# Ledger of designs, part 4: VH-VL binders against Large ribosomal subunit protein uL10m (mRpL10)

Target 1, 224 residues: Large ribosomal subunit protein uL10m (mRpL10), of Drosophila melanogaster (Fruit fly) (q9vpl3)
Amino acid sequence: RGKINIQRPKAPHYERARVVAVTQPKYPELPKAKSCFKTRAERTQQQQENPYNEIIAREVRNWLDHSRLVAFFHLSSITADDIFRVRVQLHKQNLHLKSYGSKIIEQAVKNTRYEAIVPLFHSNHCIVFSPDPEKTAALLRIVRRVPQMVLLGGIVEETMLSRNQLVAYAQMPGLHAVQAQLVQTLSQAPGHLIQQLQAHQNSFVQVLDVHAKNQMNEETPKST
Short names: E, the ipSAE of ESMFold2; O, the ipSAE of OpenDDE; V2, 0.75 times the mean of E and O plus 0.25 times the DockQ between their complexes.

## First folded at step 11 (VH-VL)

Design a3 (from a2 with heavy chain Y31S E102Y, light chain N33D E52D N55E; framework fv_anetumab; at its last look DockQ between E and O 0.02; V2 from the best seeds 0.00; counts 0 for: pae E 10.9 > 2, placed apart)
Fold by ESMFold2, look of step 11:
Structure a3 (fold): chain C 224 residues (1-224), chain A 120 residues (1-120), chain B 111 residues (1-111)
Amino acid sequence: as target 1 above (224 residues)
Amino acid sequence: QVELVQSGAEVKKPGESLKISCKGSGYSFTSYWIGWVRQAPGKGLEWMGIIYPGDSDTRYSPSFQGQVTISADKSISTAYLQWSSLKASDTAMYYCARRDWYYGSSFDYWGQGTLVTVSS
Amino acid sequence: DIALTQPASVSGSPGQSITISCTGTSSDVGGYDYVSWYQQHPGKAPKLMIYDVSERPSGVSNRFSGSKSGNTASLTISGLQAEDEADYYCSSYTSSSTLWVFGGGTKLTVL
């Protein structure tokens, strides 16, 4: 029973299932076969003249500017029904689930203190935004029931936090904890946080890769 | 199994110092807040303060700020509540409790309590 | 001041259902779903009965249920039994101090 032992939640799996328009971000999707119907000139023109990328980048910047809580997740394979249920649960708590391509994230955060987050978006991901940092505990309680969403870290009150720091904040959100993390962040190179986040990503990719290839690599992934 | 075991009952006189303990086991001690809750005889529950043993972040209720010291030794998974000078009004039952914000906002596990009696 | 308000006592007969209220403000009970309820028998430590307004920990009878409407949370005990006689405390997160508060407690008497 998944509610009986909250510290060790069970992972539900459901299969049901959305596509993104210009005004709303697209959720992560599995790779699909590409059509070869487009010409080389058409592909080049789409890459160079696509105003959709600029609109999405402005949307990401607006979310970052107006969110006191931002959480980054690695997203494993998940059914459309399961992600829809998670989005609904999060929305009830004023938590907004989004996904964006790495190029768009790079455009959105260029020349900001958040430029260091770009490497996190070279793999499957999702982001949760909220104006309410006190909802961090609610966020984590919802996603612990979703093993496909793995917390990498976040931003609280404009301070970048590791996974462990964000979990600690969720247990007692307060000025002192955020203030202490801000001092540590300012005194450390941004690469320290990115190394920790990249290690978690790498461990997940290695686990998925081993599973998909069935014993191609006997080395065990690490998590830290 | 998560367990919080507190030190034994104490009988003290006003002006004496006292340090009581709460040892946590069966979970990652440094990953959860430990709070101290006071219950005077015949009265309700009131929280005194809370500590995150992972980094020693400590918060006090305004009513108890400066009255007590809360600390932890993460190497032995133990939290402490300490008075430098006890008053007769400190006579109460003192509980330690684990605070869970992440899986459910609650005090999910409680120690057995430490009775402190202060009389002249 | 900003403490949660509970009735001092409630009573009921075996087999009845009773409800204990816990009234706060929009800065605590009304604004967040972080309400919990604790049962305390004489001489014993409190025990968590309900968390997150309506969730029940493992080992807690399904006769205990929780709900919230506006700024008031409620604990309902159905099929009242003699062993339910105890003190009951509510608690909630509060944004005004980034901390929580307890209610004053309610003594449940089983007649």
Scores: ipSAE 0.007, ipTM 0.477, lowest interface PAE 10.9, mean pLDDT 75
Fold by OpenDDE, look of step 11:
Structure a3 (fold): chain C 224 residues (1-224), chain A 120 residues (1-120), chain B 111 residues (1-111)
Amino acid sequence: as target 1 above (224 residues)
Amino acid sequence: QVELVQSGAEVKKPGESLKISCKGSGYSFTSYWIGWVRQAPGKGLEWMGIIYPGDSDTRYSPSFQGQVTISADKSISTAYLQWSSLKASDTAMYYCARRDWYYGSSFDYWGQGTLVTVSS
Amino acid sequence: DIALTQPASVSGSPGQSITISCTGTSSDVGGYDYVSWYQQHPGKAPKLMIYDVSERPSGVSNRFSGSKSGNTASLTISGLQAEDEADYYCSSYTSSSTLWVFGGGTKLTVL
């Protein structure tokens, strides 16, 4: 009785294979669990149709008006979980990540000084707000670890900055450090000036003394 | 300190009108939305509507649209919730609450509540 | 009707960690990040405990934490204390004609 090779069962005869293939219940592919996460795009579209967009628009205006640092990001293929992780990290630095529909942004900034930002919101985007402009460096450090977040630009101290300008700003010594340095320099300036003035006076006095001594030596008649 | 103070408990009969108040203090009253929340005895919280006192923009929950009127007097930093004709089913605790954009559009400060009892 | 579903009751012993879930219908949750949690003691007004899914207002104990997975938000209370006995409500902003919706509430009992 030939040992039924259970490990490599002989392929059934072609006709049997055909019958098995046809009789295999086509289980409807379980709808791939549409990742319950409505794509950001779907959410954005739903937000566009929301009659209460104006309320959210006011909220956005409030964020813009009360933030000293605003950064705009494009989101490329980022998952909800990734966004959450980034949000947590940002929040630890008093950075607040928000996402709004394009229509909401348009309504929020219409007839305001922020109207120029509208073109930045044609795709998946997020905004980071902070009351502290010194957190720009921290923001960039965090976002560097998130390739799905692409910096588009921002607003710092009511000034709109390009991506490159924001990067440059983050590299600058903190305003306080610069101010401290300025104060230190200014406080040292009078001392240096006085020292320089005194040095010149002392030098002048020394030259005069030498001249006086030379004149005295010339007037001493060689007693013969 | 931010504070919302509501008017006192009301006992009314069916068919009567009622207006309850919520006075805000310690913040810019015209810069924050004020919401009203109903809580029937032994039941959960129900959002009723919200008003922006700065321009009196008012939004209602569909369940409460046409059933109540929300208003505000910014001159005295007071929001109102009113009924033209009370029903027994209106018996509940009513809270006013400030909506704060900083805290994710959540209600960060709440009034102490106004108990409205409608009984024949 | 857009509804946030919470368990009716949860219980735990002092020192334990408990979790309260809040599940929304995927189609109705207008904002991924607009989940808040409120604590309400008997006869008292609700108190904001968590906003934006996981953020704590000033003055709220670090024993309270929030998270979200899919359409389910969760409130976790670690180191359960007697004072934590209260009703807890989740809330979310909706994309429908309703701006806010509250969950049905969860009664937390500390044994």
Scores: ipSAE 0.576, ipTM 0.812, lowest interface PAE 1.0, mean pLDDT 85
ESMFold2 (binder alone), look of step 11: mean pLDDT 95; pTM 0.959

Design i7 (framework fv_imvotamab_arm2; at its last look DockQ between E and O 0.10; V2 from the best seeds 0.00; counts 0 for: pae E 8.2 > 2, placed apart)
Fold by OpenDDE, look of step 11:
Order: structure tokens, then C-alpha cells, then sequence
Structure i7 (fold): chain C 224 residues (1-224), chain A 120 residues (1-120), chain B 112 residues (1-112)
């Protein structure tokens, strides 16, 4: 009497399997909670335009419009306490650290010159605003001490800069210093030109004098 | 240091007009919303409305819509709350406060308050 | 409008003992950005309100560590680990997630 293997029952004959498959009660699939399968797009559409978002979006736009320095940072595993410390340090330098949701940023910059910044806000990010582009060096100095803040790029004087470009900008002498140097160089140029012209003239006169002296010496007859 | 300084206490009669002020200092006045909050004697806090001084965008609580006017003068960094016709029920302490998104869209700095008394 | 309900209305506390205040909202205060814009304010007698806690659990600048906030969704709690004499006053919860902004009715903390 062959031991009926209860652990691995032999698959029923094809015809029996077909009858069993057709007679299996189709239990109505429990309505999958519609909430789990709502596409990101559907979730975004159902987000009733919170009038509050418009208010915040306007605030963001105003910060962008009135700031001459804007820096974008990725936040990597930073604590609220750490952010607070950094904020205090930045505030002492008249740098304003703000954090906004991606949707708010999208709404704020929609149909504006700032639309290109939207891709930067797919993760945890913060923005630093300043009315003074000269504070770029101070900003970078402060952020260097915060490894959780990664510089992504920024806007300086209405120009979008990469991370490397911002670093380079911070190392440049201030606009006033560069302007002063330029003025100094320009003011020295005429003097240098005059000096060069005078030097050539003097050299020419010297050569002529030597030539004249040599000609005079050749004309003196050797009184044997 | 961020400060909000409000105008002094007011004693008025029913039917009179009133305008109280809130002067901001120590920050960019045009970059933050200013809100007004009412507190009736012995009662809780009631949000009235907010204004953005940068463009004078003003939003009111439904309960206070049409009852008061909120305005701002950015040139002197001052916000205003005004009534065209006061009622006895307007007797309250009124606070101005700065709204900051970073602090949970809450009011991080407050004025000292202006007491308005309306009595016949 | 979102209704904020605070309990208890009055909380008599012995100095050095802990205090706990509850705030319930009529709807979830989770914003679409994932944050919960619930704040706690303190108003001492004869003074304007002061911000204590923002976004459920973050202490505002200058707020002692004896104050802590917790909660999620519709239920929130403010705790004072050790009540001091200067903590006497009325505490308010506030929501900034939904328009219009609304306050709780307040909880009066008194010393026994």
C-alpha cells in the first residue's frame, strides 16, 4: 500500500485540474485600498491647492527676486539641531537659510527665469539667500564645516553657476577690487606708452649721435 | 534683534474709527508676513489675517473678512490694523506677529500688544 | 475651519513635577509636503504669546529643554518635564497646515 505522500501531492490529471480550476470560487479580490495604488500623479492632483501653498510660493519668488546670492544645498542626514546651528551662523552673516518643498518651489518658479532650478529639488534640500554677493566666501567657509550640507550650485547676480564656478567666484577678488585694479592698469597704460615712446626716441638720438661722432672722426685728416 | 513695537492703548466709543500700528525692526520687513491676532478679555487667541509688506498681499480669516482692514507701509516698516466703525465687542488685546515658514509657518516674534477699549 | 481641542482647560501642578497638555485637531495636520505644521505657544500673565515648539517637536530658540512636543496626525502633546515658577501661564496649540490658521482654546498651567 504506497504511502500517500501528503507533503507533495501528485498534480491531478489535466482534465481534473481543468475542472478544479473552473470550479474554484473566484473570491472577489479585496478592493486593494485605492490609496496604495494612486500614482504619484494622482496623489499630486488630489492635493487640493492649499491656499497656503500660493502664499509660500510667493514668498519664495520674492526671496529669489531680491537676492543677489542664492545657493542650493543637498542635505544628507542632518539633524534639526545641526540645521539650527548652521542657521544661526549664517544669520550672523546676513545669510538666510530656508527650506521649501519641491512642489512649492515648482509653483514659485513656474513660468519664470528660475524654472531651471526645479531639478535640484528632488531630494532634501535647503537654500541660502543673501542680498550681498560678496558673502559667497563667508557662506562657503561656514558650510565647509558642515559635511551634511553639499553645495549643488547657485545664482550670483542673476547668473546660474555650478558648484565649481561658485567656488571660483568666492576666490576672486571683490568686484570693487577688480575694478580698482582695472582702473589702475588703464591709468598706467598711457604712462607706459609714453615711456616706451620716449625710450625709443632717446635710443634713436643716441644712435644718431654715435654715428655723427664716427663720421667726424673719419673726416679728420691724419696730419702725418 | 528682531522687534515688533505696537502703538499705545486706545479708549474709544462705539462708532468711532481706529487705526493701530505695528513697527518692525532688525530684519527685512518686506520678506516676512505680518499677522494680527485678537485676544478678548479672559479669552483665547484668534487669528485675524496676514499681510506681506513686500507687495501688500493681504489675506483675512473668514471671521474677520470685511470687519477690519490690514495694511502696511514698507517705507517705514509698519503694519496697520484699522476699523471703520468700532463696536463694544471689539474690546480686546491686539497682537501683531511675524510669520516665518522655517518655524512651521508659526509666529516667531510678537509685538507687546495694543489694548483697545470700546465703551459707551 | 480646523477645530483645535485642548485638554485639560486647567492644569494645577506642583513645582518640580511634570505637566502634560493635549491638543487634538478635527483633521489631520499633515501637509502635502510631509510636514506637520503644529506649534505650541506660551503666554505668561500680562505678556504676549511666545513660540515654544514648531513642527510638533522642534524647540524654538531660547526655549528650555524641559519643554518637549510629540504627536502625529491629529493628536499632539506638550510636556514639561519639571515645572518651574516661570512656566505659569496659558499654553496654546496652533495649526498652520490648513487655511485659516486656528488656535486651541488654551490650557492654564498654575502652581498648586
Amino acid sequence: as target 1 above (224 residues)
Amino acid sequence: EVQLVQSGAEVKKPGESLKISCKGSGYDFTSYWIGWVRQMPGKGLEWMGIIYPGDSDTRYSPSFQGQVTISADKSITTAYLQWSSLKASDTAMYYCARRDWEYGSSFDYWGQGTLVTVSS
Amino acid sequence: DIVMTQTPLSSPVTLGQPASISCRSSQSLVHSDGNTYLSWLQQRPGQPPRLLIYKISNRFSGVPDRFSGSGAGTDFTLKISRVEAEDVGVYYCMQGTHWPLTFGGGTKVEIK
Scores: ipSAE 0.241, ipTM 0.678, lowest interface PAE 2.3, mean pLDDT 85
Fold by ESMFold2, look of step 11:
Structure i7 (fold): chain C 224 residues (1-224), chain A 120 residues (1-120), chain B 112 residues (1-112)
Amino acid sequence: as target 1 above (224 residues)
Amino acid sequence: EVQLVQSGAEVKKPGESLKISCKGSGYDFTSYWIGWVRQMPGKGLEWMGIIYPGDSDTRYSPSFQGQVTISADKSITTAYLQWSSLKASDTAMYYCARRDWEYGSSFDYWGQGTLVTVSS
Amino acid sequence: DIVMTQTPLSSPVTLGQPASISCRSSQSLVHSDGNTYLSWLQQRPGQPPRLLIYKISNRFSGVPDRFSGSGAGTDFTLKISRVEAEDVGVYYCMQGTHWPLTFGGGTKVEIK
């Protein structure tokens, strides 16, 4: 549960053309392409009239908000029987295999720090959610026998990890579980500093972050 | 245990206002959509609308837009359905239901229903 | 609005025998995400609806395996392999692919 999460947003910059209106012309003219205006208006109205996508997008947000482990996979062709068997195996480990449309994912993560994951969903994919980050090793063991599922990366405790970083994390699940417990106890956000460090797969960085959190707790007076 | 408990039966006259409630417990109330369903006597089910209590985002079925107001108070984990002016045709059983995000498919828990009777 | 047509309107059945309920939609229920959001609800006399089946064929928690769902596109079926006395009630299909959400007209299962 978390009532408040305060974080400065960071998003990739995109090369976009923008129109800047500094001075209004005295004699503006109507655009000649009225059909283009109608098409844009029709697209906007169609999006306004199809609110169901936002309902599903909030479900995806709920999965993201309630999962300490999220793993993204490319999914090549696989039989319905095979994917069902994988889903059952994962479910036994409290791992939840899901698939959502790319537009739904885009709406779910818009204006969040997770917006960078959207390109992963341009092709056939699946996502595994779990509240248990220590189940990462079990996840990788199960999918190792499923060549149709190709790991792309993941999110652990709000930190984005590459494929290699997630594999490395799976080898040390106890340290990350201890880190999660310490963060909840300290009520300070040194985790922002952890996300800015480049060496996420290095255990030395993890030890340094624990030390920094302990020092901040001892020097900071407690409020009510 | 997930529970949706609705307010008791109501007997009203046409033109009166009414607000009925649906209290959720046993789960994180702010992270689940709550929908309202009407069942007129001897008839089937009709979706009226849905609310996300975390930010009060509310969506109405076109046939009920402007006819009712759906709201929620997250501090007491309660969703509401209200009329400003009841009609005899509003006589029905009203259910609230929670939309499941764990399986992403349908409404998994339903309230016991609130019977609203509107007669002169 | 998507029209959901259920048949039969009433299904009297002898205890222990199978029952089959059909649901047909006025257009495809395949969502742009590839899922088909077709659910089956049971409403026992005097009770609220309860979820039986979601996404065509998945049984909800605690639903006996005598209930099964099948179908694709616009045609769907709920089967009860061996009807018990507690299965008496009205069954509804529900689509969640298109806005607004819509229900079938219901099928009453009763013992003869």
Scores: ipSAE 0.012, ipTM 0.535, lowest interface PAE 8.2, mean pLDDT 76
ESMFold2 (binder alone), look of step 11: mean pLDDT 93; pTM 0.946

## First folded at step 12 (VH-VL)

Design a4 (from a2 with heavy chain S28D Y31S, light chain N33D L99F; framework fv_anetumab; at its last look DockQ between E and O 0.22; V2 from the best seeds 0.00; counts 0 for: pae E 11.3 > 2, placed apart)
Fold by ESMFold2, look of step 12:
Structure a4 (fold): chain C 224 residues (1-224), chain A 120 residues (1-120), chain B 111 residues (1-111)
Amino acid sequence: as target 1 above (224 residues)
Amino acid sequence: QVELVQSGAEVKKPGESLKISCKGSGYDFTSYWIGWVRQAPGKGLEWMGIIYPGDSDTRYSPSFQGQVTISADKSISTAYLQWSSLKASDTAMYYCARRDWEYGSSFDYWGQGTLVTVSS
Amino acid sequence: DIALTQPASVSGSPGQSITISCTGTSSDVGGYDYVSWYQQHPGKAPKLMIYEVSNRPSGVSNRFSGSKSGNTASLTISGLQAEDEADYYCSSYTSSSTFWVFGGGTKLTVL
């Protein structure tokens, strides 16, 4: 199963590549536009001694506490006009697009179960908050036309979901509640349940592959 | 439904103490910073300080530190601004305002204002 | 603590566009995207019109727009109407010894 069907690189190279892929932006060079999301890296360096950090961290905690859906995205180079259009579309669905520096995120999630998300924010990113977990499908529909926003994962009903789990949740929300509870239990469970989850995960991956191909074929960026 | 209701106008003499109030309703009062803003007659807005009612974390503008006390009673969803000894220069309109995490850390809801007149 | 610089007054006729400037430093307007604009009619509390430099709250007319270049933020009101006559204040976060500052205010007169 894990022997040949995925990849065969050495474990150290895989771990370095995995860390780089999660944290490293696709494009090393920033675009020309100066949106609020693009200036965050410069602000975070200036903000180390900033007394405002705790005020913003409390506001981030309020977003997390009042949102039943939180989605994390890696943000590649994007113009201010394009990100503004996406923000407007999202806002109409009660989906709120935000970006914060990594130090502020760290302060916001300190001593919470969400501390594991901090490394996702060392590179250019954005977060979508919503009180409505039913809007996950609408979120993915809107961002599928925005290749600069790459889904990393999310939180639904206070349960952390991987990228694949969140996409699956959007397609089958009633079943996702049961599967989210099962995944939470499996972090602590013996091998029998792990084998059953792996079989179901292969099924979800097939569904996601079809959706990803359909999404790509619906709108290709190269002139066709 | 979010509303900030401030106490009524006050007429005071120099040297008197005063405590004015700002009652929040229609939202979780403990989860939002409440700020106080002063406006002297015919003048602009000056922020004075801010409190997080959930744990009473209170921060003051340097211009007002030591001159006023900001406090809150979360059991009745009320923030306070108080002076131990008023001066004639304290004659102004005083607003409370809520900071909202949805509106980019801006003041999204304001009280109606409390006019404080200090005359000798 | 440190007031942002705004013109004391501006005027325009109905239907015109006007722009109100708000000039700070790299420690406030230039360094952060936390610029807000407030409208205040006489005897009323301020109302939030623009947040995060250029975003409008729900219910604010799209005739109001905001922008920033360097250390200067701008509020633009297109298609002036009589009810736009009010005082306008910018506000920004600052990294100095205070959390934020207001501008001195601009009185808009619709002729």
Scores: ipSAE 0.005, ipTM 0.495, lowest interface PAE 11.3, mean pLDDT 75
Fold by OpenDDE, look of step 12:
Structure a4 (fold): chain C 224 residues (1-224), chain A 120 residues (1-120), chain B 111 residues (1-111)
Amino acid sequence: as target 1 above (224 residues)
Amino acid sequence: QVELVQSGAEVKKPGESLKISCKGSGYDFTSYWIGWVRQAPGKGLEWMGIIYPGDSDTRYSPSFQGQVTISADKSISTAYLQWSSLKASDTAMYYCARRDWEYGSSFDYWGQGTLVTVSS
Amino acid sequence: DIALTQPASVSGSPGQSITISCTGTSSDVGGYDYVSWYQQHPGKAPKLMIYEVSNRPSGVSNRFSGSKSGNTASLTISGLQAEDEADYYCSSYTSSSTFWVFGGGTKLTVL
């Protein structure tokens, strides 16, 4: 009596397989709960058909032009509720989370300085805008708690930054602090140079004085 | 301060033409969409269309396409809504409103409204 | 036609919290978070109260809050006051040929 291999059941007889295939209830594919997040394909198709894409594109351009901080995120399996929660938190910090279709983004940035961002929008994505670049640290703090949001990069003060650069930027002291530090460093540089120059001069004078004293001592005849 | 000021109330007969105005002030008129919203007596708000005064790009609600004309004169910061031939059913309050991208493409500033009465 | 459905009327007593719902037909609501709420007093122009589901413009009382679950957006007014008596309209961006749509409006009565 051959051991019934439960892990590799013998393929049923062809006739039985046929009957099973025909009698398998075709369960209507549960209407895929249209996740509020239409698949990229659906979004793209809908956007192509929307005659008002130009309106939204202009809006996107306005956000880009008026924001000093722009961060791009990939969204992985995030629910609408999760996005809502994050949005609320970000908004409290004057951070504005927006989501646009790829076509809208393409249209918005076409022939602009922002055209380089287009490749970032191949999947589900969102953008966070802020007029305040100092909010970068706050942004990162908030999104760290949201594993579904993956930082791709950003724009700070009209400069494109990689993910790593944006993280580094967030760790830096505020612009004013950095400027102050720079001014301090620059102000100390001449002082140090002067000190070094003076030190050398003082050492030379000391050596000369010693030489002069030694010469004077040699010239003083030992009055025996 | 941002302000939208609309033209005064109009009383017209069916078949007459009408052009009402909305003047914006306190902001760059060419950089914001202006929308028109109809409200029939005792009824809700109906979006009619919008115009971008900067380039006169105009978009209509399907229900109002071909029924009205929206235009703008950026030189005087004024948007217009016009009918070639009024109907009794056009009796309503008409609002102009600014669409603001900062407020999620919402209408953040509204005109005071223009009452249009069309009666035989 | 994309329609936002609101209750025709809601009522509450002073100090209570009330909620107004706005339900969109799933297939055509193209805007992820372009839900706005407007307050309109009799004979006055609408006023923006909430944008992007839950954000308040400057000058709007913190008694007004917005949320969304699924295809239903909600406006909640806490600590109801007599001055809150008005018509409330939700609005949303649509992906269809209609760019913006308003709900039918809800009359709020303060008892």
Scores: ipSAE 0.484, ipTM 0.765, lowest interface PAE 1.3, mean pLDDT 84
ESMFold2 (binder alone), look of step 12: mean pLDDT 93; pTM 0.947

